# VHH binders against Radiation response metalloprotease IrrE (irrE), part 9

Target 1, 256 residues: Radiation response metalloprotease IrrE (irrE), of Deinococcus deserti (c1cz84)
Amino acid sequence: PTALAAAKARMRELAASYGAGLPGRDTHSLMHGLDGITLTFMPMGQRDGAYDPEHHVILINSQVRPERQRFTLAHEISHALLLGDDDLLSDLHDEYEGDRLEQVIETLCNVGAAALLMPAELIDDLLTRFGPTGRALAELARRADVSATSALYALAERTAPPVIYAVCALSRQEDEGEGGGAKELTVRASSASAGVKYSLSAGTPVPDDHPAALALDTRLPLAQDSYVPFRSGRRMPAYVDAFPERQRVLVSFALP
Short names: E, the ipSAE of ESMFold2; O, the ipSAE of OpenDDE; V2, 0.75 times the mean of E and O plus 0.25 times the DockQ between their complexes.

## First folded at step 1 (VHH)

Design d8 (framework vhh_lunsekimig_d3; at its last look DockQ between E and O 0.58; V2 from the best seeds 0.00; counts 0 for: pae E 6.1 > 2, framework grips, unsure alone 64.6 < 65)
Fold by ESMFold2-Fast, scan of step 1:
Structure d8 (fold): chain B 256 residues (1-256), chain A 124 residues (1-124)
Amino acid sequence: as target 1 above (256 residues)
Amino acid sequence: EVQLVESGGGVVQPGGSLRLSCAASGFTFSDYALYWYRQAAGIERELIASITSGGSTNYVDSVKGRFTISRDNSENTMYLQMNSLRAEDTGLYYCAKSYTVEVHSDSGYTYDYWGQGTLVTVSS
């Protein structure tokens, strides 16, 4: 494995160890394992949050949605965990310098945040119960109280069969008059399991007769042989599992 | 102004059949997906069958193979053909159409317009 893969594995181990001692994953429970650190909410402009080790403070932007605040808190806690692991920190300084070191640390803290909020055992349990499906994706987002996009990346990373996951939603209304804009179903986010060479671009339109569109329009799950609707117009055969939720549909494309 | 009127309910023995109708007015019927919901005592209203503007259908697993939803755009009417009825099918049946509003959210908000409902009782 690479140095980065080893660092990610260690970060997941630190997050799992920290999480095992917590009474829950709500904001108060997440802070339960940290003594002497104060949590403060304040306006922070374009920043989501910060960990200030000098003053023992975690700052969270008060003008961001609650679920994003919680992910940001988990990210800042991961900074504290990483800084407390002398071996990991030493390995990172041996391998990386300057801006690259900073980027790697941010990546590791996002890995830690995801692992803290979506433990491997939760993801594996859902994959065992539902398979690599849109329903597994929906249930992960609900139980972990995270965005569908965050859940999608975490689920894809632990999925063994060749699958593409996607979150598709109707077009947003622009600030352009009385709101007579057309509603179009498009891909908002996508991620594939390891070894899949294909990607589904954000903004890709989903045809009205596709199972994903039909599931959304019928408000009931739909699973059938169909295709991956690539932006290029190419249609790759796939078994499609589509799970509608409000005005979005969570989709898995099982590849041959 | 949206008006939905259900009819066709009644008392039937297990294994029997009923056909429900939903007459609609106040909107362009052919442009909307339409839904049948069911509410039994002690259970929240559940979506059991749906039909898109293009005629594609979908069903909750418990009614697949037994119920058939259809629409007649010329008569502004939607139907639910219910076969092999079971005691658990007893309840109030509602037809619905959706109204979607998006406010700062990618998911949007969906409002259902319900009719008065029609009672289906499957005799023990």
Scores: ipSAE 0.305, ipTM 0.748, lowest interface PAE 3.6, mean pLDDT 86
Fold by ESMFold2, look of step 2:
Structure d8 (fold): chain B 256 residues (1-256), chain A 124 residues (1-124)
Amino acid sequence: as target 1 above (256 residues)
Amino acid sequence: EVQLVESGGGVVQPGGSLRLSCAASGFTFSDYALYWYRQAAGIERELIASITSGGSTNYVDSVKGRFTISRDNSENTMYLQMNSLRAEDTGLYYCAKSYTVEVHSDSGYTYDYWGQGTLVTVSS
């Protein structure tokens, strides 16, 4: 494995060990496993949070929404976990320096935050119960109380069969044709399971007769054979599972 | 003035059928998705069937195969054919039309326009 892959695996292990001792994954429960560290909410301007090991404090910006505060807390806990693992720190300093080391550390703390908020057991349970589907994506986001985008990447990482996941939402069309205002359903974010060589670009339009568009319009889920609507115009056969949620639809494309 | 008027409710025996109508006016009917909701006593209104402007339909599992939603754009009317009625189908049935919301300004769906409802009672 690369040095980065090994570091990510260790970070997930640290997050999993920390999470195993928690009563839950809400903001207050996340601090339960730390001792001697104070959680403080304060105005922080544009900065989301910080970990100060000298004063044993995690700072969270009080001016941002609770869901962002929770992810930021998990990220700062990951800093604390990383600093507590001498072997991981040594391996990182042996391999990286300067701005690249800082970038790797931030990447690892995001990996740790995702693993803490979306434990592998939860993801695997949802995959067992619902399969690699738009419903599984929706349930992960709901149960872990994370953004659909965060759930999308975490789910794709653990999905074994070849699947593309997407979050699709309506966008305004600035240059509309005749009659009324028109809104276009587009891909907002996507990610694929390991080994899938296809990508579905953000901004890709979803045709009006596609199951994702129909699920959004009918406000009820749809699952059926259809296709991946690539921006190039290519239509690759796929089993589509579309789960509508408010003004968006969470979609999986299971490839043959 | 947007109006939605339900009709066709009544009292029917279990296993029977009814056809509900929703007469619409005051908007371009063919441009909008339309919905049937029902409300049993003491519970909140639930979506049971929907039809897109293009005619595609969807249903909640409890009514699939028994209920058929349809629309006639030339009559500005939506229908709900209800077959094999059961006691749990008893309630007040509403038609609704979709709302238009900018993606940037609203995180949820609300219905701008509702009918007054038509009562369906399934009893011996």
Scores: ipSAE 0.057, ipTM 0.626, lowest interface PAE 6.1, mean pLDDT 85
Fold by OpenDDE, look of step 2:
Structure d8 (fold): chain B 256 residues (1-256), chain A 124 residues (1-124)
Amino acid sequence: as target 1 above (256 residues)
Amino acid sequence: EVQLVESGGGVVQPGGSLRLSCAASGFTFSDYALYWYRQAAGIERELIASITSGGSTNYVDSVKGRFTISRDNSENTMYLQMNSLRAEDTGLYYCAKSYTVEVHSDSGYTYDYWGQGTLVTVSS
């Protein structure tokens, strides 16, 4: 666990260093620091992208959404950064082998991608401006042009405890037959600040009278004392900040 | 056909009050959340107040404590009580009902039905 933590920290440093030299965070700008590496968009089926160090090419699937392409690009750049760090590679090879090593590398590249697209300075600025709120989460996703889920994990890592974040969205209840099943608000993703042992499981239903649901229905932000809606039925007291966006609501739970 | 008809607008002095009404037809009134929007000259239309089917209410910060949204399901009418009116409250006020167009099983777009609006002018 300590080796992985150290590796993640190193990847964040690599990403930060690389990002500091970039003229921007668009696709073209992201490639600016990679001399001799070409970017090619092409159909790749179910694969999002690839880095070929032998031919110095990054491939991106042209069939996926631009937002996903951008994250994939950052991920592939992170591969290049990782391969450029002999010390990190050596450490990884000392600690991991086979499929596990590959998994760890992929994890680290995701960490690098997130750090590249969501710099610490951006997150800290948003936390300062908006606090640890659903709004902060929404703003991070928007400004960085990343998925709400990606933003959620990054924000949680930099948030002082104790806070839980969640992305909630409407889903069709599977069990109701051919008739237009009632849409239910459920947790899609959740993450907590460091030291918080609680999180919401994906698929957790949010009650209709919960502030998160009310925010969604009213299309306006709502902040108030309420509770964390655990799947078990347990209600943990929390200050809830709910920020609605279209068919989803970004939520923070500040624990006492 | 969904119809929303706003009324109650007019000219009022700063600090004054108005009560807007929205008469609704063409849908099961009690089943839907309803909204008040306003549009000032040269500014985009903004959501200012909402009321759920269950009667829960929410407001934009600029109108909190001054405006009250309510509904009468028996009359198919929504209201906006506006107190302590300010010059910046001047604009065309719209009643809205949402509808969702499903594009994918897990994704849809929400649109609004609008009335013709009622003009509120706050001037000294």
Scores: ipSAE 0.643, ipTM 0.876, lowest interface PAE 0.6, mean pLDDT 92
ESMFold2 (binder alone), look of step 2: mean pLDDT 77; pTM 0.760

Design d9 (framework vhh_7zox_3)
Fold by ESMFold2-Fast, scan of step 1:
Formats: C-alpha cells, sequence, structure tokens
Structure d9 (fold): chain B 256 residues (1-256), chain A 120 residues (1-120)
C-alpha cells in the first residue's frame, strides 16, 4: 500500500480504539475519552471548527446543523488523536511538507471522523443485509446520525462490487416574474467503490425520465436497468437502485 | 505490465480530419472500457469520448457529431476519427483504460499522448 493508505489505516485504528468503551456517539459521549479538553460552541463564519492544543479547546461553529457539528467534533477529536501518535506524526513529516502535509492531515482527520461515527462493523452489517443499494446508504445515514454525504463516502470505501453512489436532490430554479421558479433534480454528492474510477460531479442534472427522478416523484423505491447520467450526456449502462427519502433520492449505480 | 501507445496526431487546417490510434498491450483489451482525454495548452484534462467492451459509445458535447470512437479487439487498438476540426480541438490527446469523464478520479493507465494542432 501507499504511505497515505497506511496512514489512513492507522487513523482508523486510532478512531476505533478511542470509540471502544465510549457510552455512545452523541456530542456529550464523544468527549468522554478526552481529559482536560473543553468543548465550546461559537459563531465561526465559514469555518466548521478548530482544535487548539495550546489552550486545550475544541471550537465548533454554532451556526451549522447538529449532524455537521457532530462530524466536525469527531474531526477535531481525530486531530487530537493524530497529534498524540508520535510514530504516525513522524511518518507524515518524513513523507510530506508544507501545504501538502496540512492537506494530508485534514484528510486523515476526516477519515478518523468517519471511522469514529460509522464503524466498519456497522457498514459491513448493512451491506450484508441490503447490498450496495440506495437503501443501505439511507440506513447508514439514519443509524449513524450523519449526513447522507458523509455516509456515502464511508459506504463506498467498504463496497467491493463496482458501484457509484449518489445523493440527488431537488433545487429551486428561480425565474423572473414567477417568484418560486422550477424544481430541477441534480446530483449533490457522489463517490465510487475502489474498483471504479468514475463519479458524478455535483450539479449534474438528472433527466426527468431517469429512475432516480421517478422514484423521487412517486416516493417509492425503484430498481431497474438504466444508466449513469454523466454531465457530458454520456449514458453508461448500470443497474440503478433509487431510494427516495424526504426531498432527496439516494442512488446506487451497479456496474457490470 | 500495461502499455498504451498513441499515434496519428499532427498539424491540420480548420475543417480537416485526423484519425488517432492507440495500441494496447499487457491486459485483455476486449474486457475493458477505453477512452480518449485531451489537454489543451494551459488547461486541465478534458474527457473526449469512450467506448465500452460491448461497443456502446459516449461523447463530450463539444465533439458530438464530429468525432467517432471505435475499437478493433483483434488488434488491441482504439481509434478516434476526428472530423470538422476546430482550433479549439488543439490539444495533446491521451488514450486511457477505463476513463469516463473529466470527473474521473484517476485513470488506471494512460499513454504518452499525441499532439493535435488545428491551425493554418
Amino acid sequence: as target 1 above (256 residues)
Amino acid sequence: DVQLVESGGGLVQPGGSLRLSCVASGFTFSSYAMGWVRQAPGKGLEWVSDIYSGGSTGYADSVKGRFAISRDNAKNTLYLQMNRLKPEDTAVYYCARDWGTYEYRSFDYAGQGTQVTVSS
């Protein structure tokens, strides 16, 4: 494996170790493993949070949604865990420098956050029960109490068959003189399993005759042969599983 | 040991045609989707076209109706027929295994590229 893959594996081990023995994964429970660190909520503009090791404080933006705050807390806890692992820090400084080192550390803290909130056993149980489907994605987000986007990345990483996952939602298109405008279904986030090199970019329109659009319109799950609707207009054949939830649809594209 | 070798680029006038070839080795060519991506001077990689193992094709909107992708599995060769070329088509063209769109996270393998220049 690459140095980055090894660092990610170590970060997952640190998160799993920290998570073991915690009374739960709510905000209060997540702090139980940290001694002498204070959690503070405050307005932080465009920043989600910060860890200040000098003052032993974790700061979380008070102006974002609760599930976002909890993911940010897990991310900042992962910073603390990473900083406490001398071997990992030494390896990272040996491999990376400057802005690249900071990017890798941020990536590892997101890996740690996901591992802490969505343990491998939970993901594997859901994949065994539901398969690599939009329903498995919905169940992961619900059970782990995380955003569909966070769940999508974690699920894709542990999916063995070639699958593209996507979160699609209606957006408002405002037109002059109408006030409300028209609704358009677009991709909000996408991630592919390790064997797949493609993904759908955010903002990609989903045609109104696509199974994903039909599932959302009817509010009923739909699974059938269809295609991946790439932004270029390219139609890659795929078995589509679309699971509607609220004003979004959670989709898997299984590639032969 | 996977290898992709492109050829067929060159200088052509606007409205002209070129045919690019890519010879593949080191894997079972017929089992993989293949594609073409390009990089114009000062720009990032742009997906141009792809073809599945079963023969289904896709094209970027900028080249639809002008370019045609094809493959010869017996010769392990991928082709791109480029018609009605425009100055905007000037780029280095790369053959890639399992390439989809400009959104592609990474390509498994890509060749060295072949230069296409559209100018008088």
Scores: ipSAE 0.000, ipTM 0.100, lowest interface PAE 19.5, mean pLDDT 82

Design e1 (framework vhh_gefurulimab)
Fold by ESMFold2-Fast, scan of step 1:
Structure e1 (fold): chain B 256 residues (1-256), chain A 123 residues (1-123)
Amino acid sequence: as target 1 above (256 residues)
Amino acid sequence: EVQLVESGGGLVKPGGSLRLSCAASGRTFSSYAAAWFRQAPGKEREFVSAISSSGGTTYADSVKGRFTISRDNAKNSLYLQMNSLRAEDTAVYYCAAKYSWLDYPERSEYDYWGQGTLVTVSS
């Protein structure tokens, strides 16, 4: 595998080892494995958080939602875990420099955060119980108390069959001539299982006759043969499972 | 997937003791938070005790000092040692488990449940 793939695997191992020793995944429990590090909540403007190893402090923005605070805390803990692994750090410095190194470290800390909050055992259990479906995505986000987008990426990485997952939501479009707007259903986030080379881009419109749109309109789950609505207008056949939840619909596209 | 099977229930006199066991099969038990709940005739199911994946415990006020929850991850087992039993402890006792993800076991719905084991405290 690539250097990045190896680094991600190591980061997941560090997160799993840390997580195994914890009493839970709430804010207090996440700190249980760290010696001498103080957690402080404060307003931080546009920043979600920070880790200062010199002063032994983790700072979390007090003005964001609790689930985002916990993801940020898991991210900062992952920074501490990564900095404590001399071999991983050395490998990263050998392979990357400057802004690219910083980007890779941030990516790895997001991988660690996801592994801490959504352990492989949880994801695999949901895939066994619900299959690679919009329902499994909804249950993962609920049980781990994370965003649907975070859950989507984690679920896709552990899904074996060829599947594309998507979070779709309504957006209001204003028509200046009418004085009012029409709501358009668009893809907000998407990720595919390993080996799938197809991409469903953010902003892609979902037709009003699509199962995803029908599920959201009726507020009822819908599963049927249909298609992946690529931005290009291409319609790839797929078995679609659409699970509506408030103003969004969580969708899986099972590919042939 | 995990399946839970309770054992150890039975008839016991007031002041007596019982040890309930819950055997987990399927996935490795060490990743799960686990709890005991009970349901007496004509009452709603109530929380008794919980243990986190790391061994932290909590107890309902009605059983504090009398009951002890424990786990043995090597044996994939959960236990409830019940001492100084009272007539009011008569109930079907259920073993429950969920992945340790965010919340304390006593405050969350559980994903896996056993079939229950009856405990009768009566002369």
Scores: ipSAE 0.000, ipTM 0.168, lowest interface PAE 13.4, mean pLDDT 83

Design e10 (framework vhh_gocatamig_d2)
Fold by ESMFold2-Fast, scan of step 1:
Structure e10 (fold): chain B 256 residues (1-256), chain A 121 residues (1-121)
Amino acid sequence: as target 1 above (256 residues)
Amino acid sequence: EVQLVESGGGLVQPGGSLTLSCAASGFTFSSYALAWYRQAPGKKRELVAGITSGGSTVYMDSVKGRFTISRDNAKNSVYLQMNSLRAEDTAVYYCARTLYDSWGKYEYDYWGQGTLVTVSS
C-alpha cells in the first residue's frame, strides 16, 4: 500500500479507539476523552478552527453553521490524536516535508473527523438495513448530522458491491438579483465503491426524464432500471435508487 | 380541511379496464404532486404512479404501458387509467399527497380512504 494509505488506516484506528470511549457524538461528548483541553468558540474570520497544543485549547469559529462547527471540532480532535501517536508522526516526517507535510496532515485530520462522526458500525448497520441505496445515504447524513457530501464519501468507502453514489441538486443562480434564470439539476458530489473505475463529475447535468430528476420533481422515492448520466452523454445501464430530501436528491447507481 | 376521496374501484375480469378518480379539496391542488399507491393483503403499500404539479409522470415498472396517470387542475382531480388488468393488480388503491418530514424521509401526509380493485375470473 502507499504511505498515505497506511497513514489514513492508522488515523481511522486512532479515531475508532477514541470514539469507543465516548458517550455520544454531540459537541460535549466529543470532548469527553480529552483531559485538560479547553473548547472555546470565538469569531475566527475565514478560519474554521485551530488546535493549540501549547495552551491546551481547541478554538472553533462561532460564526459558522452548527454542523460545520462539529465537523471542525472532530478535525481539531484528530490533530490532537495525531500528535499523540509518535510512530505515525515519525513516519509522516520521514516521508513528507514542508507544504506537502502540512497538506497530508490536514487530509489525515479530515479522515479522522469523518471516522469520528460516522463510525464503521453505523455505516455497516445502515448498509445491512437499506442496502447501498440513496436512502442509506440520506439516513447516514441525518443520523450523523453531517453534510450529504461527507456521508457519501464515507458510505462509498464501505460499500462492497459496485455502486456510484451521487448528491444532485438544482443549479443556483449566479446573480441573486436575476430571479428569472432556468434551474437545472446537476451532480454536486459523487463517489464510487472500491474497484469502480467510472466517475460522475461535479457539474454533470441530469436529464429531466431521469429517475433522479423525477424523484426530486415529484418528491417521491424511485427505484428502477435506468442509467448513469455521464457528462459525455454516455448512458451506462444501472439500477437507480433515487431518494429526494429537501432541495436535493440522493442517488445510488448499482452497476451490473 | 384537506380531503382526498377515491372512487372507481370494483370487480373486473383479467384483461379488463378500470378508471380510478381522486377528488381533492382543502388545498391549492395545482401546487402539489399526487400519487397512486396500492396495498395487497399482507404487503407494504407501494407506489403505482405519480404526477407532479407540472405534469411529469412516474410509474412502477410492472404497470408501465398498462396504466396512465393524469390530472385535471380545473376539477381538482387525479386519475389512474388501468388497462390489461392482471390478478396481481388486486389491491386497495390509495390517492396520496406528498410530505417531507424533518428526518429527510418522504411520507404521505394525506391519504384517501382507498378503493378496492379486485381482478378475478
Scores: ipSAE 0.000, ipTM 0.126, lowest interface PAE 18.2, mean pLDDT 83

Design e2 (framework vhh_gefurulimab)
Fold by ESMFold2-Fast, scan of step 1:
Structure e2 (fold): chain B 256 residues (1-256), chain A 122 residues (1-122)
Amino acid sequence: as target 1 above (256 residues)
Amino acid sequence: EVQLVESGGGLVKPGGSLRLSCAASGFTFSSYAAAWFRQAPGKEREFVSAIYSGGSTTYADSVKGRFTISRDNAKNSLYLQMNSLRAEDTAVYYCAARLYGSEWLKDSYDYWGQGTLVTVSS
C-alpha cells in the first residue's frame, strides 16, 4: 500500500466516476462532464496540451495525430479532476514537493487518461472474449481508439496470468546508404502482467523464423508453442499468440 | 456468439402500458451503454432512450416522462417501461449496445437485436 499506489487508485476512481456519466469517449462526449470549461485546439509547438484552471480552458495541440489529441484531452481532463479532489491534492502535497510532485501529478494524469479511455470493464470484457492474446490487444486499441502502446500497458495491468505483451513492427528507418530494401522486425513496446520479472526492451530484434515474424509475413494470426526472444539471445519457452495488423504484429507471450 | 433478443411487444390500446425486455449474451453487457431505437413503417430508425454503463439515462423529447429505461447487469438485461402509449408510438423497437460513441447516432452502436413490434390501436 504505497502513497503512489493509493493515489493511482483514487485517480482511477475519479476517471471511472467521470466516465460513467458520459455519452461516449469521442472528443465531444469527453467534454460533457465538465461544466464551465472550454476546449480549444491551437498550435502548441512541442507541447501536447495544457489545462488552465484560472481561465477554465483546456488547450490541445492541433498539430498532433487525432488519437494522440484524444489521449491528451483525457490527460488534461484528469488534471481538472485531480485539482477538484481536495483530499488527493492534500495527500500529494504532504508526500511530495518540487519537481517530484510535478512528475507524480503527470504520472497520475496519464493513469487517469488511460482509465477514462480504457475502463476496467472494457478490458475485462476483451480478456473474457479473447483471452490474454495479441487479438485482445488489437481489439482494445481499435475499440478505445488509442495507440497500441497505450492499450498494451492498460491490458498488461489487468491480465492475471503471467504474460508479456509486445508491439512489433518492421523498421522504417534504414540508413540512406542501405537502399532501404532490408527491414528488420523489432519490438516497439512491451509490458508484462503483475509478478512477471521479465521484459522485452524496445529495439529487440525478432528472428525471421519466430511466430511473430511469420504472422506478419503471412498476414494470418498464428498461435503456437515457441519462445520469448530476449535481446541477450536467451530463449524462454512461451505460448506465443501473434496477431498481424497493418504493418505491425501484436504479440502475447504466455509464460509457464 | 453475440446476441440481443427483444421481447414484450404486442398490441395495446391508446393510454395503455407495455414493458419491453432485451436479453444480452456473448459479451460483457455491464461494460456497454445500451439503447432503445424504434422504426415506424416507411420512416427512418429514431432514437428513443439510452442508459450508460454507470446508470445515467437520456430520453428523446417525444417519450420523456412517459418511458423509463433501466438495466439489470446481473441478468444481462435491458428494459423499457412504456406508459401512456399513443398511436404514434407504433413501431418495431430495437435494442442496441455500444462501448463508445454517441448515444444519439444509430451508426455508433456495435450490436443490434432483431426488433419487437409494438402496435398501439383501438
Scores: ipSAE 0.000, ipTM 0.198, lowest interface PAE 13.6, mean pLDDT 85

Design e3 (framework vhh_gocatamig_d2)
Fold by ESMFold2-Fast, scan of step 1:
Structure e3 (fold): chain B 256 residues (1-256), chain A 120 residues (1-120)
Amino acid sequence: as target 1 above (256 residues)
Amino acid sequence: EVQLVESGGGLVQPGGSLTLSCAASGFTFSRYALAWYRQAPGKKRELVAGITSGGSTVYMDSVKGRFTISRDNAKNSVYLQMNSLRAEDTAVYYCAKDFGWSYLERYDYWGQGTLVTVSS
């Protein structure tokens, strides 16, 4: 594995260890495992938050949405956990320097935040109940109170069968010079299970007659044999499970 | 601190080619991964291609086989060779220092980008 992959694995271990002692994943519960660190909400302009190790304070911007505040809190907690792990910190300083070190630390803190908010046990329970489906993706985002995109990446990582997940939603082009301003269904985010070497790029159009488009139009879940609509025009056969929710459709493509 | 200056964009016919260049300063170039992202009007920014410090490459599905990313550590530059251009490749292209494997993508662009327009 790469050095970054090893660091991410260690960060997930730190998050799992911290999370095991918590009564829940709400704001109060997330702070339960941190002795001597104070949580403070304040206006922070363009910054989402900060961890101040000198004063033992986690700062969260009071002017952003609650779900963003909670993710930022998990990110800053991960920062505190990382700084407390001498072996991981030593490994990072051995491998990285300057701005690269700073960027890797930020990446690891995002990995830790996702692991804290979407524990392996929660994901595994949902996969057992619903299978690798659009419904499982919807339930993960709802129960963990995270964006569908965040839930999608976490779910894909723990999915064993060969599956591509996608979040699709209607969008309107701002530039009318090439194709007009009609709304179209496009892929917003996609991630594949381990071992699947292909994915759907953001912006990929979904045809009007595809199960994902039909599920969104009817507001009813739809599961049937169909295809993965690659941007290249390639149509790979797949069992499609499409779950409409709000203004989007959450899709899984089960591959042969 | 970090400066990335993109160039090479322009108007081209479908099926044509362009080479984008990115000149970097303010960091130890050979130690970092670099990437090309693009953003079309009304769309989110997306990773087009990435190259690690060791030379390994990553491409988005729709450009595999058509685009080639490369780097020249002696010149502190990264390049994107674009062949068989299509209308859907029309976008502003951004050079980025590093690309993460985080659950959340972080975009850290320096500069205004370079516009690529593929005419119908």
Scores: ipSAE 0.000, ipTM 0.100, lowest interface PAE 16.1, mean pLDDT 82

